# Miniprotein binders against tRNA-specific 2-thiouridylase MnmA (mnmA), part 15

Target 1, 344 residues: tRNA-specific 2-thiouridylase MnmA (mnmA), of Desulfotalea psychrophila (q6aiz6)
Amino acid sequence: MIKNITGIAMSGGVDSTATAILQKQKGPVLGFFMKLNQPDYETQRDRVSQIAQKLDIKLEIIDLTEEFQEYVLKYFSASYFKGLTPNPCIICNKEIKFGLFQQAILRQGVERIATGHYAQIHKTAAGYQLHKGVDPHKDQSYFLSRLSQEQLAHSIFPLGGMHKGAIYDLVEAHGFHDFRGTESQDVCFLEQDNVVDFLEQTAEFSASSGNIVMNDGKILGKHKGLHRYTVGQRRGLGISYPVPLYVINLDVKNNNVIVGENEQLFHKTMAISDIHWISQPEREDLLHASVHIRSTHKGAQASVILKENNRASVIFDEPQRAITPGQFATIYKDTQVLGSGVIL
Below, E stands for the ipSAE of ESMFold2; O stands for the ipSAE of OpenDDE; V2 stands for 0.75 times the mean of E and O plus 0.25 times the DockQ between their complexes.

## First folded at step 7 (miniprotein)

Design j3 (from i1 with L13M F17Y A32V E44R; at its last look DockQ between E and O 0.93; V2 from the best seeds 0.79)
Fold by OpenDDE base, look of step 9:
Structure j3 (fold): chain B 344 residues (1-344), chain A 101 residues (1-101)
Amino acid sequence: as target 1 above (344 residues)
Amino acid sequence: SPEELRKKIEELMRLLYEILRELRKYGDPRAVKEVAELIFELLRLIEKLKKTGDPEYLKELLEILKKILEILKELGNEELAKEIAEAIKELRELLEKLKEK
């Protein structure tokens, strides 16, 4: 075991570059790049290699293409075909980035991996706590809400206490001037974020046409497969109606897209399942918490009724728009991530 | 009137949220969970009632409120029990008026 080496997850982005700089200042580092069959893999690899060379960091490439397909892409496709909207980034973090990738790095005698995530880890007597990053516009704690105590124990988030502006200043001070105006893609395996094209190219694609209907059963048109629609969607419906209509729900059983007015998107209640706790709640019955229903959600105050089999009923203080089955609900106490469940 | 019903439902919703806040002060997890789940069911029922206007949902709502009332009595919260009892009475009167039309 080479004591005191930190592994750096390098992606060629500003955040991973800043992470590499900060960790190299603290001690010896090894760089790691993950191959996941990215459409632009060669370009990304070359960029990471150039950054590693400029920083005098030894770079190793870990190929997880097959594992990514098995754990992330299958989940992604299967979810849409079930009328669910997946979150592949949460699964990727759990199974790949802080899973198999972390394990591969640790097997080389590295003690911990550093990543460019905007979140914080607090070590306590009761275990590791996950907290929001201090930059509210860059906080990524939502995407880490499925990590285990072991995964947190072997992770470092150097950027969790920093704002994005300070990150640019840091990398520029070290001669990296080309990062401004470059943002990471939301879904790393999709070209141009085209979910529909990706799904229709899968071997499991068997989606059938059905009806677009109102809640009263009135048929307004036809859809070209449920996988093309998400709760809250307005565009691409191909229907004419006197007022704006939105996808309210997907009826998989009848192969219907249910549409309605904007007011019908608001609900005070939801159910969640498959709850993973990073930190056990203080109460076993009813807690009041901030609940985020998607990655871009600001959080809403709610009563969370804890149930058996890792389930909960959630009552929001205020109605929430476009609660989407298959998305993750992340439960917070202040800045602390308590856990997350799948929205039903 | 439909407007009267809407108003009473809004008042009921406020009361239900008050109950949820007060439940956190009790030390019996089972009773707390039971009342909270009944409130959850009730809120979903209210959403259906608002969408359909079907008086049958109002009947179901009254039955759930009766269960909440009994648990609140057992917990010794006389104030909230009284408020729920009043809500039941008012909604029952409204239901009878709706049947006569």
Scores: ipSAE 0.803, ipTM 0.927, lowest interface PAE 0.6, mean pLDDT 92
Fold by ESMFold2, look of step 9:
Structure j3 (fold): chain B 344 residues (1-344), chain A 101 residues (1-101)
Amino acid sequence: as target 1 above (344 residues)
Amino acid sequence: SPEELRKKIEELMRLLYEILRELRKYGDPRAVKEVAELIFELLRLIEKLKKTGDPEYLKELLEILKKILEILKELGNEELAKEIAEAIKELRELLEKLKEK
């Protein structure tokens, strides 16, 4: 018989702790903590170490700060230079957490890696499927929509079939009483503001000031760089106008932030590119599916017209607010993630 | 009149979504893609027409509707072809009214 070791992605929060507890009950485990550019790295490291020690789990730290820093600069700079709003968590999951980190863990001789994601992996005759977690308020399947079949094959999501309350109960039953009532520390620290600040601190990143304008060309103010603005944004514009104004477009050609009223944010159509399919759709022409244009979006029924070169034209049944170029449109069939593409 | 144009555009929108739904019945993937993409283009032109009021967008709408009409006739859907033909007629009449002013 062959001993199979499961790697545990440990981050010091309640979800990763519950994951470690559940997987240790099933067999031998090794704990892994990745070092990125976390501002509170040493505090997190100490917490993860204490949790691992309490659970009698050997812990290894994998330092990916250089890879993460260069990747963030390359991806985010390219996106912002084109007036696109990138999605850090989707790309970090694909390239770092389930990419470089997963590869480093597999080289330790483990077969699979468990993480505290609220999503489900289903093995079928046609391959691996990614499904929503059962807790609709904690589901993270949107952020995992670019994982490959090989990445899914090496992954375990023990929390996908559970609700958050049960996770707190589990951890408390095993001697961890400090998590309930606090925000999860397993949340991706790559929030929009953190990324902008990080990029501006590098010597290689630069951006030009420009104008904030209405559609008719009227100048209402100045902006400090297109990378600081997102379609649908109302706050932080620094302008005065009789009615609320929102960013409706980032005009790279003229270096303008275009603003308008809320009604101008609604569209029935969008185009997407660079589609990655976790599960290939059965039809090659047209499908009708639920499309999520960001992680917090409720999803909307749409006709998805499949085109050459992993592109699609999307027609929503109802207008959608703040469709944001550079973000990902994730295509669902019921609970199943079919894939995702970059919004243009 | 602006109200007359708005009403006809709303009727056209309902028809376009009906066509999208009916495309499921056809086994010709190339024709299905072609009609669906033409509908995508029409919806984008409608948005531009509403935003600008520029009658050139109405002229472009009519050209695309003619392409959809031809494909629906080839697919044998006489009912939807008749509805598109009527929409073309009504929008052409509205375009002529706009040119006179």
Scores: ipSAE 0.681, ipTM 0.898, lowest interface PAE 1.3, mean pLDDT 87
ESMFold2, look of step 7: ipSAE 0.679; ipTM 0.894
ESMFold2 (binder alone), look of step 7: mean pLDDT 78; pTM 0.767
OpenDDE base, look of step 7: ipSAE 0.797; ipTM 0.925
ESMFold2 (binder alone), look of step 9: mean pLDDT 79; pTM 0.776

Design j4 (from i1 with F17M R24Y E44R; at its last look DockQ between E and O 0.82; V2 from the best seeds 0.00; counts 0 for: pae E 2.1 > 1.5)
Fold by ESMFold2, look of step 7:
Structure j4 (fold): chain B 344 residues (1-344), chain A 101 residues (1-101)
Amino acid sequence: as target 1 above (344 residues)
Amino acid sequence: SPEELRKKIEELLRLLMEILRELYKYGDPRAAKEVAELIFELLRLIEKLKKTGDPEYLKELLEILKKILEILKELGNEELAKEIAEAIKELRELLEKLKEK
């Protein structure tokens, strides 16, 4: 019997290794490793190769280095220039991992790609739904909120119905004993710290020093570039003040980091733009939903006022801390991701 | 009286959230959306008023409350309309006290 081949996104971590084990049990597989601008590419490649060899999986490398470098320079640099805090993992998932990488894998004759994401895909008569992973501490559905129906149709998330402990047990049963207790090695290297370091190393990125100020203009210190700061941040300010101070705003016009006390971080309202719907809401005017303003946010009930041009105004039932322009607001109905928009 | 203003603002916030929770009882989605947009603007004005203490924001807030009152009357929601009308009266009185100083 002729069976379709499943592609496995392999990265050398426990989640991708567990994914490979699970999918190989179900049928023929091909492993794929994505070459980007990883700071430790050679070590990661060698590790993925060893894992693939141990599992008897043919591994292919997809080189997207040039595309990744253009993406990082354009998207993230432009975001920081506007005083925005971009979300690298959401954009990497949409444009790179499930975009260019998925398309390259499909061209190999593979029907679908399995990744180690903690999220669930449900096929219904109305289309594909994205749902939270069952492990609430590992759920990654927030980061997948920009995926299209076509991207979901070609995707498999075998870990979505599992808890992290079971995944460690699985890989250990297959001879992989050095993962337990270690942070996931499948984490996208585009996390904020990695992106900032990468941008500072490129010849095209430039940032200037400026002042750390209170709302009234009082200067408390100097900063080494707006891109190093995030709304809600307290550590790393290098200032002295009688009470704790937090980054309240990034003022591009004056090149200032504005700081204030914790209560200044709480707001009941926000505006979002560039909304993408995985699943169209049942109403076109107003909905009441759970809105997550970042991946670690517990979610908050809100009234979402739908406006023209893929915009919305959001009113939270309770004030939310550190609403951050440039990040994504993801809209949930129970466990289902409806869509997401960019926080203004 | 700064404490009196703060108390009235907290009462208004509770009322606005009650109105938001009741918006789906309206049979006119356009009116419900219009009220929600006005409440969004009010919440932004309240935040500016709390931050600055500038009574000009209280004047703007009163204008928007009047618009919400008229819409609620048109929708036939007498209970919420009455509560908004009382809030308008109380805040207008506070504004006059602030102007005298």
Scores: ipSAE 0.522, ipTM 0.834, lowest interface PAE 2.1, mean pLDDT 85
Fold by OpenDDE base, look of step 7:
Structure j4 (fold): chain B 344 residues (1-344), chain A 101 residues (1-101)
Amino acid sequence: as target 1 above (344 residues)
Amino acid sequence: SPEELRKKIEELLRLLMEILRELYKYGDPRAAKEVAELIFELLRLIEKLKKTGDPEYLKELLEILKKILEILKELGNEELAKEIAEAIKELRELLEKLKEK
């Protein structure tokens, strides 16, 4: 009898703990913790171990430190040095969490992994569909927009049908009272404030000072390397101007930070490349869909003109603020994630 | 005037988005895609025009609008074709006024 064992991705957070509780109620489980050279790895490991013990779950640690460096950290650093703003969480989910980590778990004789992600998987005759979580404030489907059909086939998202309040109630009912107020939404491996420090410590770091300029070429000041700036940024420019200025573009070729007024951040068009489809769209050439241009974006209605070589041109119904090269555009039909591409 | 140009561009954008919606819902998928591509190019030209003020971009806009007009005529959408034709006329008149200054 192939024991219907579910692997639980345990991180020591409230969501993974709730996932463990819910799956244990359904059948036998094995716990797995991923080592990625986290700054607080020992503290996290101890926390996960305590949770696993309290839940009577056998815990295995899978070390993917080298793989994380190769697939995620190199991508992260290389993107900033190209004047792009990466999304390392999307890459980490594709290559590590639902990639190598999932594969390692499946090799243990586990049929599927359960994670604390707020998203839904619907099995249909045409394949697996990825949908938004029902909690609009906690929906994580954007970060899962690069998963394959195979990865989805081996995944369970028990929290996708729940609101965050119900998750706290669930874990508290099982004796976990210390999770409220402890949630971090930060990048899985870096605190947001540490991006610059991280980049400057890389062996490949080579940034030069350049000009902060207006669109007309007027020089307003000096920047301390392009990696310190992103589209829509207002703080840290070190310039004086009668009206608020924002980074509107990074000119890598001339090593310029281009700044402008808030109105100059709004665009009706963008181009995307390297489109991955979770679900093929019904229309092959043109679709009208909701497009999310970053993880915190609420989505905007747009016409997506499909091109050759997994490229598309996007026309927004309404202008969108701070479209950022290197970020992912995720394409939705209602709650369904169709796919995602890299913003150019 | 620059303000007149801005107003005309805003009106044009509303019209183009309406055309795109109508073609997407009721038009031939191929025609809808072709018009969408033209609108995408046009929108990028508008951004360049706003940035530079170069009337050459307005000339290029007019050429794209003419292509959209021909597609609408081929589809038999007389109402939208008429609206685009009027927009072309108005923008052409504005272009002439801008060249005289």
Scores: ipSAE 0.749, ipTM 0.903, lowest interface PAE 0.6, mean pLDDT 91
ESMFold2 (binder alone), look of step 7: mean pLDDT 80; pTM 0.787

Design j5 (from i1 with L13M F17M R24Y A32V I39L E44R; at its last look DockQ between E and O 0.81; V2 from the best seeds 0.00; counts 0 for: pae E 3.1 > 1.5)
Fold by OpenDDE base, look of step 7:
Structure j5 (fold): chain B 344 residues (1-344), chain A 101 residues (1-101)
Amino acid sequence: as target 1 above (344 residues)
Amino acid sequence: SPEELRKKIEELMRLLMEILRELYKYGDPRAVKEVAELLFELLRLIEKLKKTGDPEYLKELLEILKKILEILKELGNEELAKEIAEAIKELRELLEKLKEK
């Protein structure tokens, strides 16, 4: 093991650049760039190379294109075809970024990888805890909710204790003045977030037209495949109705898009499965926690009833809008990420 | 009326959430879990009832409420037990009215 070297996940963005700067101040570093199915790979590679050169960091490129296809893109497409709304970023973090990419870096004798994620790792006697970043607008802990203890043990998040403004100030102090206004949170493998076009280009694409229906079975129109719709969607329905209608559910069995009024999007309950715990809850059977039902959700207080086979029933204190099957529910105790499950 | 049913269901939902809050404060962990499971089922039934208007769901709701009532009695929470008993009575009366239509 090359003692005291930190691997830096470099992407060409402000956060990874700041991470590189901060970690280089602490000791020797090696830079790593991940090649995936980025539409603008060459442009990104060149940018990363320039940043690495300016920082005097040796850069290595790790190609995980095939692995990304296998673990992330297949999951993404298959989920939509099942009437689910996937979260590819959670899967990518688990399987690729902190999975195969981290492993490739560690095999080079590096002890840990530093990334520009806005989250915190706290080492305790009971293990590693994942916490929210201190910047509530930049917190990325939701996307890291599937990481193992081993993955956390080999990770560093230098930005987790910082606000975004301080990150800009830091990189500007080191001669990087062109990062402001350049941030994108879009799906990295989609050029213009066009999920529909991406799905329709897949080899496995098979969609049939069906009915748009109310809960009472009244047919309001036709849909152009279930993959074009998600819970809470209002646009693109092509129906006329006296009040605004939203996608309430996708009925895969009958190939129906179920629509209804906004009030019908609110639910007090959900079920989750495939729960992964970063930290085991103190209570084995029931916990009261903040539950985030999507990456942009502020969290809602809920009772989480733990069941067998990594399942739980969730009762929200207040009804939540557009609970979406296939999304991840992340369970928090204060700032601590306890774990996450797939919404059913 | 459908509006009367809706109102009663909303009142029931408020009561159920109050029960859950009170149990968190004073309840035995095992009892809390059991009631929470029943409340989850009850809330699911309420959603189905609101969606379909099917009186069969109201019948199932009553059976769950009876189980909650028994647990509350065993816990010695007379106040909440009384409230649940009243809710059961009101829902039974409503169910009978719905069967006559």
Scores: ipSAE 0.537, ipTM 0.827, lowest interface PAE 1.1, mean pLDDT 90
Fold by ESMFold2, look of step 7:
Structure j5 (fold): chain B 344 residues (1-344), chain A 101 residues (1-101)
Amino acid sequence: as target 1 above (344 residues)
Amino acid sequence: SPEELRKKIEELMRLLMEILRELYKYGDPRAVKEVAELLFELLRLIEKLKKTGDPEYLKELLEILKKILEILKELGNEELAKEIAEAIKELRELLEKLKEK
């Protein structure tokens, strides 16, 4: 039987290289590299080309530079104007990597696209499920919580059942001896710091300086734009004060960064909006689940009160530190990602 | 009074979570959702009370607790209803003490 061609998302790192090796063993493949506004594009392109040549994989470049500016730049600007702390990797996965990039690849007749993500896709009678990767230190399921059923149906995550050490062994067995001990190029280049630098270099982005204040209005210093600060942040404030202070809130109305002591960061409740369900919950009233409020969060048991218009009210069993508006709350049942919503 | 308020709030938070867990296990799903929404609102009021010290939030807490009490009575949860009724009584007395200051 004729096998459909599998697309390989190649980025020049060890994870995408291992993915290419594994998928080529299973059938015909075509490699794809996306061009964005990445600062080291030419070096990355050359590396991906060398890897593709060594693996005897035809490589296509998909130029999404203009679309990147439209989707990501506007998302970040709008978020920062509202005093929200956006999540670049979740949006890039949803709109770019599994959106425009995936669609461009599928139009070439490719059946599905393999990427080097550490997460698992399980097909069931009720649809596709997203599960945590088995390596708890590399699991990326949090960042994939906005994917649609269609996006999952066209995706393959060969590394989801593997640990990072095994992928180094795999690529070394295939002649790649230079990945171990280096930074992976499979890390999302849209990390918060990179996006802030990118935005500030564009003439379209504008931010005003303002004050760093206590709740009582006492001015402790000046900030260089709300977009440079995140709830829970202690470093980079430029403040002298007898006790440690943390960003408690971003006050857009007054253009103030509000600071306070650590105890003021703890909250037992939050509201979320714009919920996307990968897998709909069985109960329509209340869901008891593990909720992750950021990628590095351990997860916390919570009661999720389901509301109309894709909203929910969340009550944690224990207060959670630094709940950050604009970030995503990802809802898990055991290893399964049920969905995610935007923290209000 | 501030220490008494803090201790009573902590007791109330523990009671509220117990109520939600018991209703989730054995309650009517519609009543579970209604009580959960009232608990969410009440927990947010507790946070405002802790941050501001404004006794007006105690009045709002009492009104929400009365709604929860009515639901518990309708469901026949006598022990939980008694605990909420006692919490209402104690908070009303505390509110009266704060008014004297």
Scores: ipSAE 0.394, ipTM 0.785, lowest interface PAE 3.1, mean pLDDT 85
ESMFold2 (binder alone), look of step 7: mean pLDDT 76; pTM 0.740

Design j6 (from i1 with A32V E44R K48E K51L; at its last look DockQ between E and O 0.80; V2 from the best seeds 0.00; counts 0 for: pae E 1.54 > 1.5)
Fold by OpenDDE base, look of step 7:
Structure j6 (fold): chain B 344 residues (1-344), chain A 101 residues (1-101)
Amino acid sequence: as target 1 above (344 residues)
Amino acid sequence: SPEELRKKIEELLRLLFEILRELRKYGDPRAVKEVAELIFELLRLIEELKLTGDPEYLKELLEILKKILEILKELGNEELAKEIAEAIKELRELLEKLKEK
């Protein structure tokens, strides 16, 4: 092991640049850029190379294009075809960024990787805890909710204790003035966030038209494949009704899009499966926790009833809107990420 | 009336959350889990009842409430048991009124 070298995950963004600056101040670093099937790969690569050069960081490119296709893109497409709404970023973090990419870096004798994620790792006697970043508008802990103890042990999040404004100030102090206003949070493999076009271009694409129905079975129109619809969607239904209708459910079995009024989007209950615990809960029966049902959700207080086989039933104190099958529910105790499960 | 049913369901919901709060403080972990699971099922049935208006869901609700009542009696929580028993009585009366229509 090359003692005291930190690997830096460089993406050409402000956060990874700030991470590189902060870690370089602490000791020797090596830069790593992940090649995937990014539409703008060449532009990103050139940008990362320029940043690495300016910082006097040796940069290595790790190609994970095939692995990304296998672990992330197949999951993404297959989920939509099952009437589920995936979260590819959670899978990518688990399998690629902190998976194969981290492993490739560690094999070079680096002890840990640093990334520009807004989250915190706390080392305790019981293991590594994942916590929210201190900036509530930039917190990315939701996307890291599937990381193992081993992955956390080999990770550093230098930005987790900082606000975004301080990050801009830091990079500007080091001569990087062009980062303001350049942030994108879009799906990295979609050029224009056009999920539908991406899915229809896949080799496995097979969608059939079906009915748009009310909960009572009344047919209101036809849909052009379930993959075009998600829970809470209002646009693109092509139906006329006296009140606004929303997709309330996808009936895969009957190939129906179920629509209803906004009130029908609110539920007090959900079920989750495939729970991964970062930190084991203190109680085995019932947890009272904040549950986030999507990346943009502020969290809602809930009772989490732990079941066998990494399943739970969740009772929200207040009704939640557009609980979406296939999304991840992340369970928090205060700032601590306990774990996450897939919404059923 | 539909409004009467709504009101009773809202009262029931408040009671169910009170039960959950009390059980978390004083309950046996097994009993807590069992009651919480029953409450989860009950809440789902309430959502279906609100959506469909089908009295059959109300019948199923009553059966679950009876199970909760028995657990509360076994736990010696007489106060909550009494409240659940009263809720059962009121919902049963409502169910009979709905069948006559």
Scores: ipSAE 0.571, ipTM 0.836, lowest interface PAE 0.9, mean pLDDT 90
Fold by ESMFold2, look of step 7:
Structure j6 (fold): chain B 344 residues (1-344), chain A 101 residues (1-101)
Amino acid sequence: as target 1 above (344 residues)
Amino acid sequence: SPEELRKKIEELLRLLFEILRELRKYGDPRAVKEVAELIFELLRLIEELKLTGDPEYLKELLEILKKILEILKELGNEELAKEIAEAIKELRELLEKLKEK
């Protein structure tokens, strides 16, 4: 007798708990928890273990601490030294969660892995498509835009067709009453506030103090490291000026944070590189699509000019605020994720 | 004058997006990509011209517009080619005014 066992990525939050409940109703499951460089690892591990025990799910811990440092934290640090604002969660999904973690789970004979992501996988004759989750406030398809066809083929996203309120109702019906009104542990700790403070506590991270300047070079204050600033940022500058100022650019050569007024943040053009396609575009020259320049961006219609070596030039129909080098631009056709590239 | 420059740039922007829309619907793949890339470069130069007011950027705009004109002629789009040619003429006149100042 051969049993079709589904792996469950468990993280101790409401989404992963709901995922475990839903998948256990469909057949045998095994729970898996990643050990990374989480600041609260022991607390999170204990909580995941208690949830697994309550659900009668066998839990295995996969230690990927060294790999997380190599693929994610190194990328994060290197990006800031280049004046880029990275998106480590996209890299973690590609290389760790759906990479090494998924591979380790599959090697144990598990058929597929379910995670609590708010996104949809549609299998078609032409391959797997990634689509937005139905809850627009919880959609996570942006962060999954670098997944391969093989990674999607082994993935299940049970929450993609659901709204967050229904998830709370589900877990409460199964005896879990402490998730409402609290921050979820299902979010990668690198997506949370204070990830920069976490990085600075590593022995290998270093940053230099420098100036906060206007475009003309006038010094308005000091900064504690370029990594603490993002294009578009207003708060935390520690400067006095008659009108609101925003981070316009990070000048690595001079170690300066360049600030200016809100109007200087708007641009119609953007270049992207290192494009990965989940679904190949039908045209090889020019396409018109919705492009998201960050996870919280509402998306904007743009002409995407496809170039050699996985590059593209992007022309937005309307100016976009705070286009940020190092972040990912994700290309959508309606609800479908076509792919993503790195903003230059 | 600054207002004259702004007005001509606004007219040019409308024309460039009209060209992008036409290219999106129909076009030869190689020529479509080349024109679209030239429009991308024009939009970047327009941003620099607005930021600096430096007439050298207007000179660069004219060179790129000439390239677009040639490609539109090769594609047989006489309507848009005529509109680009008119834009080139108007911007050359503006450049001469700015160069004298």
Scores: ipSAE 0.608, ipTM 0.866, lowest interface PAE 1.5, mean pLDDT 87
ESMFold2 (binder alone), look of step 7: mean pLDDT 79; pTM 0.783

